VH-VL binders against Uncharacterized protein C28H8.2. Designs and how they scored, part 10

Target 1, 141 residues: Uncharacterized protein C28H8.2, of Caenorhabditis elegans (q09243)
Amino acid sequence: ANFISDPRSMFPKMVRTKNAFHFLQYFMGTFRRMFRNKTEMIEHFNYYDDQVKGTDCHIQEELDFARFKSYFDRYTRTHYNPEIRIIFAIMTKDSSHMTVEFHVTSQSWFGFEDHFHMIIRAVNDENVGWGVRYLSMAFNC

## First folded at step 17 (VH-VL)

Design y3 (from x2 with light chain K58N H98Q)
Fold by ESMFold2, fold request of step 23:
Structure y3 (fold): chain C 141 residues (1-141), chain A 119 residues (1-119), chain B 112 residues (1-112)
Amino acid sequence: as target 1 above (141 residues)
Amino acid sequence: EVQLQESGPGLVKPSETLSLTCTVSGFSFSGYYIAWIRQPPGKGLEWMGIISHSGSTNYNTAVQSRVTISVDTSKNQFSLKLSSVTAADTAVYYCARSPWYDILTFDYWGQGTMVTVSS
Amino acid sequence: DIVMTQTPLSLSVTPGQPASISCRSSQSLLDSDGNTWLYWYLQKPGQSPQLLIYEVSNRFSGVPDRFSGSGSGTDFTLKISRVEAEDVGVYYCMQGIQLPLTFGQGTKLEIK
């Protein structure tokens, strides 16, 4: 299914919402802010389901909520000036599921520009709204 | 299984260029940086520089004028060239990797290759 | 360059006894965000270095819990609560707050 995905919309920050535009705006905004400190990291991960699963092609084991948070906690300590952009977004007709690909760039402490792709699968839960159910990260793999 | 293997000539003449290769397997370039670190006989460790998967480099200022680190992604290889060598460059040379999530931790090292600079 | 000074340079320990290795940096390793960039490596005889501790006190995967790191600012300590035969080798601290990355001169640990 097709939908308009416009993260440029000026909506207030929300932890969980059933509105797709608000979810994407908040997800991206909190993503950028998590590079500032651990408190902001907690705020970003409030949009992840406790049972989130996923992969990274450079990490052998399947990743869960705690592992994603741990790796991003370490990553954000040595990377700065994040940018995150939507590459594509696809949502079901009933607005219950979406898949979004992001391109992320940052500067590493060594002075290198790093970038990777991040794909989320999010579910609009009847009780709590949009949350990330699956996350895949790919550093050019 | 993650492996790094250094290779190159064991003997290099003074004033010439030392050339080493680090061949990697069990992981891909894109998730890691590669550092070159050397250890003169009976002495400690000296970081020489680091390279990103895309070929960007950062060198120790002590050797910056003489060192070049490069990557050949088609061969899973990283290279070190050190020009104008002297006896002081005699050392075991290691390559080591650092992961995307913690770039200051060198979590796997090669076994090292000994290079002697002598006439 | 940041100079990393280790003491003692050599340590002989009876098996089962504790060991303590100090590392002092010529400048603070604490950054403006509150992170401290101090690392410990062990080089066992005939082997390449292996990571033990990252960011002062975090044990790397597979490192026994008898190893612990502590310290702040310019003064850091690696402790081994009960030394075992497999712990022999040279211990290096490394700073990661500023380029070039620099190591201490090493502390050789031996069993009596």
Scores: ipSAE 0.644, ipTM 0.836, lowest interface PAE 1.4, mean pLDDT 87
Fold by ESMFold2, fold request of step 23:
Structure y3 (fold): chain C 141 residues (1-141), chain A 119 residues (1-119), chain B 112 residues (1-112)
Amino acid sequence: as target 1 above (141 residues)
Amino acid sequence: EVQLQESGPGLVKPSETLSLTCTVSGFSFSGYYIAWIRQPPGKGLEWMGIISHSGSTNYNTAVQSRVTISVDTSKNQFSLKLSSVTAADTAVYYCARSPWYDILTFDYWGQGTMVTVSS
Amino acid sequence: DIVMTQTPLSLSVTPGQPASISCRSSQSLLDSDGNTWLYWYLQKPGQSPQLLIYEVSNRFSGVPDRFSGSGSGTDFTLKISRVEAEDVGVYYCMQGIQLPLTFGQGTKLEIK
């Protein structure tokens, strides 16, 4: 998205940040908090570009924004105690792109501990700031 | 293509142990849980338990003392053992999977295998 | 354990007519976060169950829009706006708020 607020929306959106460190802190913080309720989920997905694409090795086709949001909306309702940490973060010389790998753990409603990795590519839009353009998820695949 | 296939003996004597396998293909274990669900003839469905890809289990309290669910990832197989069976354990036994994004939805089921407990 | 009670246990419906199946739980399926954990499955003759509806009203992928779910608390309904021959089978509700997971006893839908 290239705008801070949409006059067609009844709920003004939060401004993204152009600071890479703040982006990562907010991305990780909102990721943890989205497990609490749907309002926090909206905050997390404010950091994803509308055109985000990606993959999950257990889902055969490419995923888009709507499908990622739908899957995480359902996942967070049955998983608890999330932890997310950075494994690697790499930025291009012009500070326009960043690739970050996260390790995620959570406890499922059945009492099982789940692990997976997330790899994002984020783009620093001059008008909007950092946003996730690509997301890959893997559960030991 | 996602497939689950149950197999087992068909006939088991009372007081013995029922042993079944569920062979899976077309998906990776790490993103899914496998449940065992049974259906007595002419009756409804009973959830028996569920297992993660790493072998963690949760069982229905009604059968918890008699049931063991396990996984052998080298064979793409999940197993159900039910000890001390009676005629009440006569049923079609299904395995079913639930995906990482919604662990309470059983989106693919095996075709089921009939087990009769009779002397 | 949460007991799931379905009514009717059997119904016969003329093709093209609506059908309605009720499911009642012995305890509320609404959790403290406002989510309601009620699911519907269809078992067609000679087949394994297949998921129709998750979390009260969400149609699973590939499920026709003539199927709809509704309800809250302890009372839930599956509706078929226009019954087709392929809809024949036994319908089961399931609760996911409490272990063990439990199913209703089933509602057999037939064409008359």
Scores: ipSAE 0.622, ipTM 0.845, lowest interface PAE 1.5, mean pLDDT 87
Fold by OpenDDE, look of step 17:
Structure y3 (fold): chain C 141 residues (1-141), chain A 119 residues (1-119), chain B 112 residues (1-112)
Amino acid sequence: as target 1 above (141 residues)
Amino acid sequence: EVQLQESGPGLVKPSETLSLTCTVSGFSFSGYYIAWIRQPPGKGLEWMGIISHSGSTNYNTAVQSRVTISVDTSKNQFSLKLSSVTAADTAVYYCARSPWYDILTFDYWGQGTMVTVSS
Amino acid sequence: DIVMTQTPLSLSVTPGQPASISCRSSQSLLDSDGNTWLYWYLQKPGQSPQLLIYEVSNRFSGVPDRFSGSGSGTDFTLKISRVEAEDVGVYYCMQGIQLPLTFGQGTKLEIK
């Protein structure tokens, strides 16, 4: 699959890379930055297809980027001390696709420790580099 | 359909323990926090406490010494226990959920259950 | 505890006319990260409270755009541009800057 457009055209601050390792490192870093700066996701989440879709294990309907953005924006405002780890990663032989599972831990405003798993499917577009095409998340499930 | 339903005795004697249950359906409680909020007749709202999916709790200090909130995952139920009740504890009791991504936003509430403390 | 004070406590409005409710907190609801933790709820007659606004000005899903929230620090306002019959009820503001969460006294909105 190819990207329809380069997200950087819409958001100049977005960064793309053709290196899978750099993609993963930067992707993980976006969470830390969001938690630290408490700013909107769009300022830091640089590796998404503008047509990204996904799921939440607690929501039956498919989610779009706007909804995920809302989730993460609100989550980072009410949680602290994030820890994100890669649990699983697999890439196709031609390095065109990658599936990665993350585990995220944080402390809520009430002092509770919260966890969620996040699975992304990334596509390596030959023109713009790696980007998230699909995202699934499961909070405490 | 998302539903929360409070249940329990509508009458409790002074000095006894008020015990309520919040039964949830239409959603997975693991993705939500559950809070208990009460409303005395003709008065405003009082936040009593909140519980996570793991059973971690945070209580209003005003009732902390008397309140216990718990969860029964096998029954999809949350419980509120309030000991040593007095007439001041007469109120409609609500359970409400907040999503994991916005734990201060109570987006769905139960219908509430009236509890009267009287001898 | 943070005290939330609403004014007025009651309001009678002609349908189609605007309404405004004020909420004042005894302490600032602005945290060190720049977030302001003020919420608005509506309790219609015989019903449970329902969320209208979160974090000062964000309308909850399904809330009509005639509802708007504004304010900063310790002073907040809920506005209804054109009051309808279905807007009758008691409005509550709530703070979430610190525990315990606390509500205003409520403002009863009636139709003339």
Scores: ipSAE 0.778, ipTM 0.901, lowest interface PAE 0.6, mean pLDDT 90
Fold by ESMFold2, fold request of step 23:
Structure y3 (fold): chain C 141 residues (1-141), chain A 119 residues (1-119), chain B 112 residues (1-112)
Amino acid sequence: as target 1 above (141 residues)
Amino acid sequence: EVQLQESGPGLVKPSETLSLTCTVSGFSFSGYYIAWIRQPPGKGLEWMGIISHSGSTNYNTAVQSRVTISVDTSKNQFSLKLSSVTAADTAVYYCARSPWYDILTFDYWGQGTMVTVSS
Amino acid sequence: DIVMTQTPLSLSVTPGQPASISCRSSQSLLDSDGNTWLYWYLQKPGQSPQLLIYEVSNRFSGVPDRFSGSGSGTDFTLKISRVEAEDVGVYYCMQGIQLPLTFGQGTKLEIK
């Protein structure tokens, strides 16, 4: 038989929290701080699953981890003073899945106020903890 | 298909107001800023200003006293008005968009419309 | 305003040979966060400008890898490793560190 090591796709570079409240605090905190701190950007995206998928109403193609990271990396370089607020959060009875909607505002380099809604679907993996599996963004749509 | 199309009169008399429209299609303007950029014949590009989807504007100080950029969200149209024109305002006028994720990149431009200022 | 100066103003290149276009800014384009705000556009004959390079060295989507950008501070270069007939047109650099946004005067690339 073939004795090969199986990829452990659920083991991220960093161990994540299994506490829902701590996950939300961390997600929102790193989101705000990543606008001016590249280390926080790295930490924010460590909570995204490698297989994360999502959409934005202005981008026709499905977004993956690399594209989310690229777009947010560029966005945060020209935007300032972010605010992020939970609109709703729901969790499955077994605390294994969560859907959260955020409202985000920021100021652009041109001095304009921008805002969008962001919906995440997160999964609490028994071995790893909470991770973002799906992200949908709605920039004024 | 993403399209921006400038339109307006090709000839404007000195001292009058130049009025142009940029009609957009194939994308929702709500994820984009719109800039106006002009190019005098045989010369380079001059950024005139930019407008957000909500109507906030930022203008080039060189033309700020004479330029107004506005948006009509119901028509998917952006407008440029330039008052008190002279022969120096003769140019091809472009509208261009920049996306939410990188507001300093003008990724799609209209074809441009030539405006001549002449008696 | 930041003045962007391009050299040469005109360039004739044999197909398949490299080309290099310089852009110099009157002030540093490096911001306090370590980002450098230099862009390159190409205007092909009879067309409107198209984005080639953003933030010094990043190729915009669909731009061939024969285009590369480099530089820092006030001095920037666009290189085409092997010029093709479709590369003819006028190349413009643009700075995005300070309002108003300003462009270089352009470099016309021709096939000889």
Scores: ipSAE 0.696, ipTM 0.865, lowest interface PAE 1.2, mean pLDDT 88
Fold by OpenDDE, fold request of step 23:
Structure y3 (fold): chain C 141 residues (1-141), chain A 119 residues (1-119), chain B 112 residues (1-112)
Amino acid sequence: as target 1 above (141 residues)
Amino acid sequence: EVQLQESGPGLVKPSETLSLTCTVSGFSFSGYYIAWIRQPPGKGLEWMGIISHSGSTNYNTAVQSRVTISVDTSKNQFSLKLSSVTAADTAVYYCARSPWYDILTFDYWGQGTMVTVSS
Amino acid sequence: DIVMTQTPLSLSVTPGQPASISCRSSQSLLDSDGNTWLYWYLQKPGQSPQLLIYEVSNRFSGVPDRFSGSGSGTDFTLKISRVEAEDVGVYYCMQGIQLPLTFGQGTKLEIK
């Protein structure tokens, strides 16, 4: 796998890939490992552009990067045993954009089984590789 | 606006069952957990239990044998039942919510409802 | 159960002066992953509790920056840099590392 540095990342020491398959693999991998692991949290969010925007069906306001990261940070600290799977992945003909829906399951702090869907729109930047520009979280929406 | 409202009889006789309802509005219950927390007059707070969107529950062992928390999804209501009540169960009862991403953070509380156990 | 002990149980503060409330847990609230599960709530007179701080030092939305939380392990502190009339009420710390969740006795803050 070929990786390149992302100058737009808050963590420039980390790298991205221009390969969609590897992007998804690493994205999912870091997602699974970021639970209660701050280092992996940083690694996971390296795949997001600093301009990332998102939505949560329970929050009417659009989420910026900071707020979204806070949500996921809190989620990963209060949940365990994560499982993430791809529901669908659609890529443009020129491989410049990709929309992916993930299904995430986990156990809460109290042992409850939780799950949510997230849809990301990723862009394959010629200079920095694949990065998430938009995401939508759907927890029992 | 996020709102939780507790309701039920303000007076319950000893040995009977205390029944309360928490009605939520301004948000979808499916994205939140609901906890019941009580406060005896002039005393602190006691966590009684919590229920998930799916109806799964976790109770304080101190009341586990007598407490039942449930959800009515059709009414956006949560219920608390406490059986075999005594004077020690006299308290203001609160329902509070926690978001799906942080079950330990009770970000909004109901106004509370006072329940007195007396003959 | 984890016992949460607050000190003092009551304090009277002149408006504009700082206030400090301590909360001690009977065991560490730090988990193996480095997270610390301590929360602060305020119950104003005649009202329900409201969230102030989550996980030691994070202010909840709308909470003024004059409120700050700190601490580690078993010792935690809530500070108010400049007490205002609206800060009157009973403050509670809560631990979330172990079930059941437990609260401190509460600290009543009054204005002189």
Scores: ipSAE 0.817, ipTM 0.919, lowest interface PAE 0.6, mean pLDDT 92

Design y3 (from x2 with light chain K58N H98Q)
Fold by ESMFold2, look of step 17:
Structure y3 (fold): chain C 141 residues (1-141), chain A 119 residues (1-119), chain B 112 residues (1-112)
Amino acid sequence: as target 1 above (141 residues)
Amino acid sequence: EVQLQESGPGLVKPSETLSLTCTVSGFSFSGYYIAWIRQPPGKGLEWMGIISHSGSTNYNTAVQSRVTISVDTSKNQFSLKLSSVTAADTAVYYCARSPWYDILTFDYWGQGTMVTVSS
Amino acid sequence: DIVMTQTPLSLSVTPGQPASISCRSSQSLLDSDGNTWLYWYLQKPGQSPQLLIYEVSNRFSGVPDRFSGSGSGTDFTLKISRVEAEDVGVYYCMQGIQLPLTFGQGTKLEIK
């Protein structure tokens, strides 16, 4: 059976979807909910490959899964009212790779409006489904 | 490397306005907030306020009627103005940054600048 | 405003021995989401403050593992398992649950 595509399956967190539209809906949905729900934080990062790499223009070193999760865990605890929208999404002709740019806004605990861009590169693994392989973040850099 | 540098007058007369600048380098300040924190001689730390890269501010209520924090992005400078000063405002004044991923951690501080309020 | 009270205010320690600094807040630093907003800073002689511990027990990057933080609610502790000469200075706790941000009065650590 196709456990990734069956909405009745109780294991969607462990087995990812192969559907690009559902992946983006889950990614954005869990992103919004993780700001106030620690379980959703775990679910959001279930769609990141354990070998994920990336950058942030304000952080000098290359980032890995643990660093991204740590930074987002801290960010979400001091920010509220997140909005995330797709700026563009591009998929390879064979539907194996996708590049998506998101715009994110939120309010900080100090009452300031913050915004930034995220660019992800996701890979559709034949056995597991879509996962984030690379993440780039920029606060107006 | 990351640097924050406070500058301004060493002496200010009572009832006048104290004016300081914090010049930043070695990082893109769009990913950081800048706070002003002062320390009276031989005493502890007092948070005065914080500013975003876009100029939004939040002030300590104890000084909010007298303090203005501002930013000039073209000069990579942040400013503190404190009006109607008294001897109680004598302190070392620090600027410090906090990163986008944890706005309550002040990870780099300037060296501080001493301001004495005296007639 | 939340008052942060540190004890002792001064501590003299033989090199290699442990040290413990307490911080008490006038109200709980635990928020409704289960996060606790307590921080520790060190100001070495003639230097600016530097961050040691964030959110009770997390060591900031580059902070030696001989530093550890613990506590909950209103009572918090910073421990140094083996004091070194470079650890001298004034230690401050800070709360981040409520504006204005407030610091403890400081604990001066000296080497005998």
Scores: ipSAE 0.669, ipTM 0.854, lowest interface PAE 1.3, mean pLDDT 88
Fold by OpenDDE, fold request of step 23:
Structure y3 (fold): chain C 141 residues (1-141), chain A 119 residues (1-119), chain B 112 residues (1-112)
Amino acid sequence: as target 1 above (141 residues)
Amino acid sequence: EVQLQESGPGLVKPSETLSLTCTVSGFSFSGYYIAWIRQPPGKGLEWMGIISHSGSTNYNTAVQSRVTISVDTSKNQFSLKLSSVTAADTAVYYCARSPWYDILTFDYWGQGTMVTVSS
Amino acid sequence: DIVMTQTPLSLSVTPGQPASISCRSSQSLLDSDGNTWLYWYLQKPGQSPQLLIYEVSNRFSGVPDRFSGSGSGTDFTLKISRVEAEDVGVYYCMQGIQLPLTFGQGTKLEIK
């Protein structure tokens, strides 16, 4: 994973002193910023023991942050009223790694209710703190 | 390789229902919208409607009363049905995709399938 | 419906020379967030349309940099700095500010 933060990066690295929960809150908060306060974003932590996925769930290939940012910059131009929930989270005992699944809902300007799952694998680097190593998206889950 | 392929009868009688299928491959359809766009011979393009990965639809009001767009997720297929066809519905019919992050950008199109309405 | 008007409807260009196509909308394509929803497509002979430009000036991946889009409000332009044989076809502008999506009449580009 690249923990070197581009000033234009949507998801900058977190400081070493912040715990995983704060990292997740920060991560979720970046989505609010993406929508430029045009609409209210609802953030919830609703943890389930099992992943919540439908039978028609499809996972896209891994995205790097540059591509992710490009996609969501465009996404936010046509979508409104996002809601993001943490539906699954698991962390190693040593707090060095974490996998989190988000459920995101939004409304397109065509009136479509869109939803997808976003799965991240984060690493707690001793020098730079928490950072996303892996990001994937699952649609129609 | 991203592919969309339209298929269906090339000839439909007046007053009958035109039925086409768009088969997609090389990408996860759940991450995209599918639009149907038609082109009468020697004419321009007409947007007919669009369907989301969840099955939500939006139609051109010009054909809304006659058009139905649906999805079969088990087959990776999208369908267009146009009822009560007339000669005015003779056209090449395209399905096109737009990504989840940009619903208005039709980045890949099928080859199109010609449908002639004639008795 | 928003009417998209292209000019000219046809043009012949000597290879290596520039070309310019105009697209005018019956109402502004600028939304309240500052986004402008104008797209350009090219339909080469015997082929399906292909995306050239999205949102006025953004080249789609693989589109040569000799293509450029510009404009604002209701007036837009597609420019080809040096026309090549592979650029032959019909160019369409499309608006996405309002449903239904609508296209221009098309501009046929030929090589002299």
Scores: ipSAE 0.659, ipTM 0.861, lowest interface PAE 0.6, mean pLDDT 86
Fold by OpenDDE, look of step 18:
Structure y3 (fold): chain C 141 residues (1-141), chain A 119 residues (1-119), chain B 112 residues (1-112)
Amino acid sequence: as target 1 above (141 residues)
Amino acid sequence: EVQLQESGPGLVKPSETLSLTCTVSGFSFSGYYIAWIRQPPGKGLEWMGIISHSGSTNYNTAVQSRVTISVDTSKNQFSLKLSSVTAADTAVYYCARSPWYDILTFDYWGQGTMVTVSS
Amino acid sequence: DIVMTQTPLSLSVTPGQPASISCRSSQSLLDSDGNTWLYWYLQKPGQSPQLLIYEVSNRFSGVPDRFSGSGSGTDFTLKISRVEAEDVGVYYCMQGIQLPLTFGQGTKLEIK
């Protein structure tokens, strides 16, 4: 499987699991931790066994992990009270692929409510488990 | 190419309302904030306020009572209105953008437009 | 409002020589999360300001490595290791720790 791997990645030590739910939990947890003590709002993390359809943002472009991390690092320094939600999740019948869209809402430095979407496409390798193959995001879409 | 361009009347009479427009291109409104910063002749910079994509604003308290910043997404334009102007409002007015991930970093500025307040 | 004080207000530098500009804030620019909100801008003659440094020491894209920022708390410095003709202009520091955002008076850099 072709996993996205970048030493500058936001998730350099990400543990791949054979369980999709655990993978998502880990991903969400890692992202959540970036906000440190700024996490004051309720975070919603719902994993569904079946397809969950939500309104998709138009993802502008695929991001590499380095850029993704850079944006997030700066974002978390200037935003507060994040709310993280899974608004879309779909998995293939054979559990080999998964697409998840996260919606993040937060308050900016100026008190503005901002939000962005992340779309990850994960692949399940029989040997190593789940990993991110595709990552994209869109802000205030 | 990222572009911001200020436009409006270069001359405004005292007590009238200064009205400027910032036309942007090369980037999406949703991903950036727009700030207005002015510079009196031969002087430093003064931050006037900032607006989000949704029209939320934050103003410098020094001009808050007189300033209004707005957005027209259909025209790719942001507007600055400053009422009850005096000679002290004579300045070059800039619009500048900051990215969603770093709202305090004004990474691109317009060329600025000179506004003179005179009778 | 936070007052930003730059020194000197002007300096003349021989090309190839280093330059240093100081910026002091009336209160700390360090937030509770450990971030320091100090920025440097350059306004070249007849142009609009352009970003040089964000958050004390991070060079903006395209900014030559001869520019460097440092400092902490209330004392900050912009250094140019080798001044070039294109570096002429007015340098401004800006704080973002609290509203309103405020700038220093500016430091005019000229070439001898």
Scores: ipSAE 0.723, ipTM 0.895, lowest interface PAE 0.6, mean pLDDT 86

